# VHH binders against F-box protein At2g26160, part 20

Target 1, 331 residues: F-box protein At2g26160, of Arabidopsis thaliana (Mouse-ear cress) (q1pez8)
Amino acid sequence: MEKPEWSELPGDLINLTANRFSSISDVLRVRSICKPWRSAAATPKSFQCNLPSSNKMIETVLSPTTFFRVTGPSSCSYKGWLIRTKQVSESSKINLLSPFFRQLLTPSQQTLDLLKFEVSEIRQSYEIHIFDKYLIQGVIGKEGPSHILSRVVFLDNLIFAVGQDDKIWCCKSGEESSRIWTKIKNQVEDFLDIILHKGQVYALDLTGAIWWISLSPLSLLQFTPSIPMDYDGYDSCNKRLVEYCGDLCIIHQLRLKKAYIRRSQRTVGFKVYKMDEYVAKWVEVRSLGDKALIVARDSCFTVVASEYHGCLNNSIYFVDNVRKSVIRMKL
Key: E = the ipSAE of ESMFold2; O = the ipSAE of OpenDDE; V2 = 0.75 times the mean of E and O plus 0.25 times the DockQ between their complexes.

## First folded at step 4 (VHH)

Design e8 (framework vhh_7d4b_2; at its last look DockQ between E and O 0.37; V2 from the best seeds 0.00; counts 0 for: pae E 3.4 > 2, grease 24.3 > 24.2)
Fold by ESMFold2-Fast, scan of step 4:
Structure e8 (fold): chain B 331 residues (1-331), chain A 121 residues (1-121)
Amino acid sequence: as target 1 above (331 residues)
Amino acid sequence: QVQLVESGGGVVQPGRSLRLSCAASGFTFDDYAMGWYRQAPGKQRELVASISWSGGSTNYADSVKGRFTISRDNSKNTMYLQMNSLKPEDTAVYYCATVDSYEGSWEYDYWGQGTQVTVSS
């Protein structure tokens, strides 16, 4: 009924970026100060994979991005800002992006004293971009294999993604000609998310069951039971995996189940579940304590709220259904 | 702030040519597939041309194939549509947009405000 509570996280980041990251010399200067910037600048910008479709190969590109916490100056609070970075076309140039949107942060005209800034890597993430010729007919996602891949995870030389067909796809990260997406065989379940947790890849299905991806042979093995049957009227499709305090948890974003307004459905709350391994039952997490969850388009992770400007304890930060703004809800 | 700004529209006689430009800002332009949509009065918006992030792959609607050429210059964050042998049926508002619908909906694409093309004698 009432609009959910929200807070504007990107506002805290607007004056951090300057135009300092728009040239090679600016990037070199930053790299000499901060080692994480140098690591990001060394990573190849584009990683091409091919998607088979009706005897043709469609281009897809994985663009690595890194979430950082940026702090400064030296003070007792040491609160920082959450930023996302992306390297440009194998150059030393680094773009600063919104943590939640595929948008560049607004350039500042102010010069920043980078000698007092400390950066720490929070999470590696990947944007997937696809050139889909089926869009020319105004019919996306209705022909051939998966045309849209999301939720990307790297493990060794393997890349995993959830397709628009709700199946798990795999690609080898070897030579370009061998980087072809293939669907994992014998999938009966529909999947919503994947995550790398303790060196293993896990997938979440529509029922709330978690599956483990075995590499020898490549197969899906059920790891947890489904969450109990839910007749509360909420959409079951809005679930994500997150690592919280070392445990693999499920985030359920509560939207009312209403078919004819599906695209305009408003989030009314969240539930977070962890597995009680001793009794093999899902248990609801009633409070995130001093932590907050960041539910971004291509990544989901936990932060300690007190370490970030404008971040509140026991909160979940996410984007609305049409990527208009960042919204905060209390768990 | 993501912006796509179209230019180059106008009124031309049948058989003539126009070149549309789309200036992009506020996102990593060189990572996105881009396209040109058009919408005539009383008709649905249609995708007429698309181009991959590198410019190495293009695609065209059958109605414009052989007459229109899409291109891009990533160093200028600009996309172009060269329209040759224009017909009255090409009269429409032309929109530039990203065509990389990661979430499976064109409503999530970035859009320009459009530029009018009128082909009339």
Scores: ipSAE 0.440, ipTM 0.731, lowest interface PAE 2.4, mean pLDDT 74
Fold by ESMFold2, look of step 6:
Structure e8 (fold): chain B 331 residues (1-331), chain A 121 residues (1-121)
Amino acid sequence: as target 1 above (331 residues)
Amino acid sequence: QVQLVESGGGVVQPGRSLRLSCAASGFTFDDYAMGWYRQAPGKQRELVASISWSGGSTNYADSVKGRFTISRDNSKNTMYLQMNSLKPEDTAVYYCATVDSYEGSWEYDYWGQGTQVTVSS
């Protein structure tokens, strides 16, 4: 047996025990929400969004989800647990999910009574579920994800998405019957990720350059140069955008490229890049300091490690799809 | 914990019918596309039928098209496979699974334990 170069997170950042939450309650306490998460009545439901592509249609459902920190009774405790939440369809109830695996933390038909806990919002996101009936029928030898997640952003009355053709498309939000997707013109690059940052929409291309999306007229303008990373031996498409200390950063998950008949990919490390705007060049972030990076399936964000049970500083927590487990790596 | 439990398998004669059920728990069932896979001994696991989260779109392997019907009842967190006009080549272990075509793989999907279907005289 080979010893992994990383240690598994000591369980999820939440205590998974049904016995501690045997009572059912339809109550969620939310301390602060910046978008339609301010009440159960205003919480958006899952909705279908047909992601565009040049030659086919991919059916998608987008399910709003939020990551929270949860602490016990409000006396002197400062450590908590990371959870993911999702509104139950056609209900005002909120389901508690594992932050990394989208699994329920309690048995079916049960919800957590959060009146006894303090909660604070960390990040809003969308679970993205895709059905492409025209593309793939075989599954043996299928690779894990080769593309990053979080490809949909809402701004005002618009939805922005990275299509299967790796191009940026836009449509009006709330259109129920037929959606009319408009591809933003003059996209010479392929895109990996999209993010809402300080009221603006930014997109990350395959080379590690960030683009700004203008709304008047609808266009893409390059915001940064490409990162200087040599991709030989690594998959260049495992890059994500994250907001870190108020700045946009690029996280490159270093996965060995599948060569010929290899049946698995594994992560061997991470690189984090921040734009130094004064000298207009990328600098490598060598330490996260007192923070940790949470690389979930469809979201990527930073937490202060000391605020969570079992969370270590200067660490990246991600999923090893080969073993279906959460892995920690030190940056 | 995510759980997918198949039922309804058994031994039947050629030309007869079976209905498989897949009971789901531990995740938000109505947000997932689902599929039925089968694997005969010594053969590769293959997709038999798949269905979108709402049931609005379905896909079938050519070998079962017109004979099998996939459906789902999201109020019961259950998916079904109606198998009509069964043939000996339909003999296999049938698996219920989630399907995520864009970023998924069978190693990342949730899978049931399987139920045996045997078509023999």
Scores: ipSAE 0.285, ipTM 0.660, lowest interface PAE 3.4, mean pLDDT 69
Fold by OpenDDE, look of step 6:
Structure e8 (fold): chain B 331 residues (1-331), chain A 121 residues (1-121)
Amino acid sequence: as target 1 above (331 residues)
Amino acid sequence: QVQLVESGGGVVQPGRSLRLSCAASGFTFDDYAMGWYRQAPGKQRELVASISWSGGSTNYADSVKGRFTISRDNSKNTMYLQMNSLKPEDTAVYYCATVDSYEGSWEYDYWGQGTQVTVSS
C-alpha cells in the first residue's frame, strides 16, 4: 500500500482533521508529519486542574496521565512495555514513567522517537496529588485524615469524584477559578470508587453495589445488588471497579486485619466479582485467563499478558507499600 | 532509580545556622510533596518540615517553627532546609524524603542516606 503523502493534503483538510485527535500520542504523531500538520495541530496544553478545597490546609491537583503500550524496532517479539506518561507542565514534552510509580524510565534529556516506536494508548487516567498539612504532620506512620478525593472521572464537561466524605461530588470542567464542587443530593450510601464505563459514570458503594449516575437530573440509581463482603481474617477495605471483558467488575484487595499501620499492611490476595446477568448475582471470577489485571493508584484495567514484557497470565499487578507486587489468581 | 542526596550537614555551635540541600533524581520531582525528617539517637524519626509539590504550602514541627524554613526549587529538583538558631536538641541525622498519597494514606516515600547535624558547644 503506497504510503499516503500526508504532506500533500490540502490545507483546509489538514486544519479540519489535525485537531480532532483526542489521544496525546496521536497528536504528537500528527505534529511529526510535517510543518503544515504541526501548525494545524494545537500543542497539547498542560492540563493541571486545581481542585477547590474548603480547607486551606489541603491542596489538591489533578494531572492527566495515560497508560501506553510501547513496542520498539529492536524488539524481537510483538511484546511491548507498559508505560505511563505525564506531560511536563507548559511543555510539549511528555515524560515516560513507570506504570506504578512516578519514576522516570528514561533520562529527561532523552527523547523517544514516536516514528520508531509504536505507541498505543491503553487507558487515560488522572493522578490525584494531595498535600494535607495535617496528614503529614508529626511522626511518620501516624494515620491522618483521609484524602479529599479518592477517584476522579471526567465525562463531557463534568468532573465526578468520590470525596473525603465518601460521597459523590460533581463540578463543571472549565476555568480553574470558577470550579465549584457540588455534592449529588440524597446520597444515602458511602462510595469507594468511581469509573467511566461505556460512556456512563458508575460508582461503587461500601456494600459492593454499583450505582449509575444520571446526569439529568443529577442523581444516583442503584444498578447492581450488593455483594456479601465477609472475609474471615482479612480486611477488604480496598475495593475497586474494573472493566473486564466488556463487563464492569469489582475487585477486592485483601489485607491482613491485624496490621496497626496501613502502610505496613501486606496484600495477601484479591477477589474479583462479575455480575451474572441471568441470575442477577455476583459471581467470583477465579481466573483471569490470558489477561493480567493492573491495579494502579488511579486506575484499574486489564491487559493481554502476552502482549507485554514481564507480564504473567492470570496475574494481578499492584503496588504494596513502595514496591511493585504480583499475585497470581488461584484457580 | 530514585535518588535523594542530602548535603549541608555538619558541626555547629548553638545559635548558628545551617542550610541543608536535597538533590533529587530519577523521578518527577514536582509530583511529590517533600519533607525533612530527623532522627536523634535513641529517638524515633520525626517530621521536621514538609512542603507541597508546588511549594505553596509548608508545615513545620512545633519544635522548629520560626527557626527552620523549608523550600524547594523544582527547576533544579532540589529541596532546602534553612536552619537558624540551632539548638543542641536539633542534633540528629536529617533525612530528605518524598511523600506521596496512596488511596488516602501516605504510603509512598523515598529516603536519602541522611546528613548528620551536630549542634554542640
Scores: ipSAE 0.072, ipTM 0.516, lowest interface PAE 2.4, mean pLDDT 81
ESMFold2 (binder alone), look of step 6: mean pLDDT 81; pTM 0.815

Design e9 (from d16, 15 letters changed; framework vhh_8cml_1)
Fold by ESMFold2-Fast, scan of step 4:
Structure e9 (fold): chain B 331 residues (1-331), chain A 123 residues (1-123)
Amino acid sequence: as target 1 above (331 residues)
Amino acid sequence: EVQLVESGGGLVQPGGSLRLSCAASGFTFSDYAMGWFRQAPGQEREFVALISYSGGSTDYSDSAKGRFTISRDNAKNTVYLQMNSLKPEDTGVYFCATVDSYYLEGSWEYDYWGQGTQVTVSS
């Protein structure tokens, strides 16, 4: 049995790990990497698409990334680490990405040999890269772009994303000629997030209402009512969609309301709501129990805390924009 | 590990030509825009040319436009810079780099450049 190389994991992942090995249990199963990762044909590939801008097409690339749980073959370890990866060629060696941050590629970027570890796929995600010469040259601004498109979701032959204009955009994933982004017609609402849930694409609007994307015809249909929010002294400026225990839930990120002082607006807490379909009412999720939420830039998902080193029950892990670091808060 | 290896530099007289190559490894080359940058003695690194993911879009600094041509071969994981009508002012170490749609604030804080290739234009 080969000794695992735990020092290969990025430092930001240590925030979710214990600094010592835990006892292994024969009851807990350690999975091998799935066969698709050992075959080029089975892994989703990057592909080019085009974004219309005035009378020009802007080149974009969708790059698949995957969240994995990694466990060593050590007899003392039954918990794993959360990693995010981008595959290099057809090799079992993959580039490690921060689970929470979008990173520029660097020569010292850490790699992991997946054949050396037991891994389980947790979630598929996509990065969108836009060739905008003005942004690349830094001509237009000093802040990095949040992208023209974000929150990429695939459904069969269709791709959906949220634009910087807070509208839902759609692209076909088939032939090259069909890989052109178009805005879905007749959008009145402003959207913050989208998610694939139980074979359907749902969108979250600014008021906390969830919308369903109908494919015949392509349109947005209101799925839930708006959430009546009363947050005295707090701003719910960021809302995300997440799946929790089979339910579609909304995460509200709370900040102190400070007009004209952006840097002092630190996250002070969270509220999580789900739709109770039996009574058609929004209900607050007051505890995540034995689970934790991972709130990353382009993906939100639930993990079972006991399966990960250093992960605490009833917790939300996220990036605070003021601190520029991974923070944990109890729900 | 990500590697960018520049080659093709040398000594050339004014009016001459050189073709630089940058061999990339350790990442999915076709997912990244690529650029050429140079650093003259005693100066900061400056932008020279960039090329999109597919090679369908390019851009150049004012000093390079009309004289230099950037191209790429995604099958070979290589980006090229063809330099014509070279001038003494083009002397410097030439680096290739991955380029993203991000504004590269603090790019000087990142060492994601190779060792570069020296271009000397002199009589």
Scores: ipSAE 0.096, ipTM 0.567, lowest interface PAE 5.8, mean pLDDT 72

Design f1 (framework vhh_7d4b_2)
Fold by ESMFold2-Fast, scan of step 4:
Structure f1 (fold): chain B 331 residues (1-331), chain A 121 residues (1-121)
Amino acid sequence: as target 1 above (331 residues)
Amino acid sequence: QVQLVESGGGVVQPGRSLRLSCAASGFTFSDYAMGWYRQAPGKQRELVASISYSGGSTNYADSVKGRFTISRDNSKNTMYLQMNSLKPEDTAVYYCATVDTYYGSWEYDYWGQGTQVTVSS
């Protein structure tokens, strides 16, 4: 077994972004002049919907966020910074967010004119907002809403998410009466992740099998076999889908099962699996080459490491539950 | 720039009414659940009223239920607190804030600077 080198990222991707923008406003103006800003302005609006929870409906908002790569004035510098942005509804402005955390980067008030910077859209994602009506009553509730959504994807007039119950849920993007989440029928599997890939939605189950979401009829169809059970000492619940070199890959974040609480478990390594089309089997990816994987809370994606300040080849950047900081591991 | 600006505070006699307003800018107001907090002299800050993203769901502290009404106008990026049958015990600085909850995680809340409400004879 190849043992990945463990290192704590001092927050290079975040710290370089925050350091660059530390003296600027947490709000950026969107302009219609360059392609990236026209793309940001065309980002889907927030989606208001309802989650059924026992005998009640919980109001929920899905807020679009976009990851961008930002380079300094003139492209004489090859490297840039990773930022995440959120559209401001009443203006052409955008808010700067941490790529890994739900935080504004610059609480101090100073403006930055992004027309002087080159900006490229990397990925679209969504933040989930839930209204907790029990907050005022000081309920120290060990029971939260029955259905909490994660890993949201949009396809045409449909929205898909993984629920707290590890099932795939669906909502129509039409009129208000259709904005109630419903569980897809006849699910036996427990799901960990979903991704939009080449115009289709795929779901990842607990065993590492990928499932395709068919829209006519709405159903889950097994697309791949499960990944091999190589290490029975590891937690099976920490797997993500990612697009790597045009293909769907599975990232398995290795945590030991012996910790009494899962949130106290440290990551000891990663395995990445790719489907070998020739032999029709899962094969372990031994190196990411010149690329790095970004495992963020609401998105998982590949970057070319040389295009980013402080980003190393053959690396996975993620947030550790124990340290609440960005950590790097070599694959 | 993210801003929440409260207005409508003042000095009133017991049994009278006040309407507080909170004007929001610099963020997508309609994406956030909002609330009114208050802090009386010598007491900790408490959440007295909250309102969902659409305005369709509200919640109130027991001390103000039936007397206060929270509302919002997303087209004007404004939240309101109608305070009826005011009591001396309602004397406090009233703060407009986001109350959006994210289960299992901490997030930054936006806060206004506060507006003073004094109920005295």
Scores: ipSAE 0.383, ipTM 0.718, lowest interface PAE 2.4, mean pLDDT 73

Design f10 (framework vhh_7d4b_2)
Fold by ESMFold2-Fast, scan of step 4:
Structure f10 (fold): chain B 331 residues (1-331), chain A 121 residues (1-121)
Amino acid sequence: as target 1 above (331 residues)
Amino acid sequence: QVQLVESGGGVVQPGRSLRLSCAASGFTFSDYAMGWYRQAPGKQRELVASISYSGGSTNYADSVKGRFTISRDNSKNTMYLQMNSLKPEDTAVYYCATVDSYYGDWEYDYWGQGTQVTVSS
């Protein structure tokens, strides 16, 4: 287990999520039959499917997780903690997870009156589990096989994901008999992310354009113009989609450019852009105001900072893969 | 509270068989690929056998192919390792663990405490 290096720096608010969620594990350890959040936290069952590779089918499991906001007694302010949960098999039990890490929150000895606490569902997400004997043996190099999926979204009887090949893949959610992923036909673009927004699925390509996924027929239609991002001295190739104030926005993660033989990229900042339809152009969001963005591995979303303990206005919280810790950056 | 509990280890003569069991609790067992690792004194830990989420795919180290069989029962949250034709070289502590092949993920494997297997004449 790796502990974040910056947990001793209170002014930076680094590692705040992991520290805060550990403090509420006591509240959620003793799960009363009468605790409403247990039934409200019911998630869909895990989805077993197959992803085709060159000569085999790769077994894949989509494991549902749910992000919740947990608040204290109803007489307290509306400040709460962000948690992520995962259902344990067909049981009524739920595992508590860090929103940013796959770590389970370990139970403590304390017991609390859970009926005094309120929970609100924020978002559903999926963890992707793959069994590939060659990956297990550590023979991985270069881009890798297209069977590695990320960024799962479901709509009606269809499930969408981004593959390691930067293409959008689709799977039908029907009953068992080879749920097999297939690429959406006629993709010319390479994609980085997908999001569900107002009942529609949107995809983000490498050039910063947003595409709409039409379900009848199944196809990708360009929704916004491209925005080439070229910052002197910075690498801005990592982009995510987020819903901010009812609009689709793009988050550009800025990393210091390195011309070194060994890759070691550190995140130095972020830029956020939204489409201004009035002037038909992308416009930089210079401040998130009273809000913060949560950029997690399997989900990206907006929160009202004042509703969360230790969350600051105009901030982006993310995991830095180089430092393996939760970092906060001011926009 | 995640827990993996191994059982079935012991001392046997060469050529005999043992069946190891791993009882899992505290997580959705059927979502995880599982494996058996072993470590002999002074040696590095090695993956001996692994099994997919459904049990439909398995993988074995060359040293145990044809002799060991891994299986699982998702309804009982249990994984097994049937070890046949045991050799002195199979003497080791055997560990039950989750196995994740997702590239780029942080290490989060769950591990049991291990069970000793000794093959001696």
Scores: ipSAE 0.422, ipTM 0.747, lowest interface PAE 2.4, mean pLDDT 73

Design f11 (framework vhh_7d4b_2)
Fold by ESMFold2-Fast, scan of step 4:
Structure f11 (fold): chain B 331 residues (1-331), chain A 121 residues (1-121)
Amino acid sequence: as target 1 above (331 residues)
Amino acid sequence: QVQLVESGGGVVQPGRSLRLSCAASGFTFSDYAMGWYRQAPGKQRELVASISYSGGSTNYADSVKGRFTISRDNSKNTMYLQMNSLKPEDTAVYYCATVDSYEYGWEYDYWGQGTQVTVSS
């Protein structure tokens, strides 16, 4: 297991990430001038909680990260850069991360002049850190806990997540002793993803149906019909939720079934579907127009391609598990 | 600037003890599970001890269980490895590192530069 090289990422989309916020003065300038970054520095906190696993609790930390678009102060003709940041509370510093990988970027020799930049928040996300009692054995997923979180969403005083058991779990924010994850009762379906959309939490099940999470009482209600899992000649097991043009959409990652070794299956394409509320039918999105989708490991979102360096229209940017690098595909 | 700085290594006789320390800076230490790796000449790095974010859970490789004790002090951003009943086969460079088991093969690691431990008669 080799880690991806920095040069494998689209340099134009993340050019600014070659520079690091290395001093307290740099952080203070961002907080005083850039409202989204000032807000993130003031409010995001790591959330420590415990996952149930058989007769034990597994310690878990949700560490906040934020995706930003950064532009120059007089940026009328210039595109921006996509960056990902993580707050370091102990030093009041902000670390720059790869948008696609969980890796800190090597610092540049030059310091970044934060007074020259404007910052816009694109998305909040969380890195999930767990302590697995089987880590030394190197056997994650066989004798390790089944209740490891894969995706998380925060809504008010509640945290929702998809566990490795493919069920929706809920945790209340508050006193440390009350931060125990509880599985939502009476779940029949297995879930793949979860998203916050227009103030509501939605979950995607294995059949391609979207469910709404009602908060009083806590329950799952089917929001859309199922979509076929099996497309002729393709394996579409990897599905993600994304918000595109105000609508909830499903992204299907396509791999050819003929490959015998599952982990060696290459992504050959994508299909995107949205719910047509007027006719209550799934409709294929055949083109993303002037937009691109960013499919990162722990986040999926839409960007306007023309606003970013090196970003092409009608494109999906994702991490290829076979190549271990960031790849672009046209929809 | 993320830094992990090991100290406490040295040369000792078999049966003696050493205590290694790892001072962390530039990241939120209390958010990370931590571990001690070692690498002997010509061998692969191995994880010998790990500790959860709170210090409430620990794991050890079979070769060191009962002899080594890992601990941490989050108020000082420091992790320790108490090594008792040292054996010649414990001779290696010991590395302090962050450890994570969220997803195999896609974790990022912060690593120290290492500290040499030599056990010889």
Scores: ipSAE 0.325, ipTM 0.674, lowest interface PAE 3.2, mean pLDDT 72

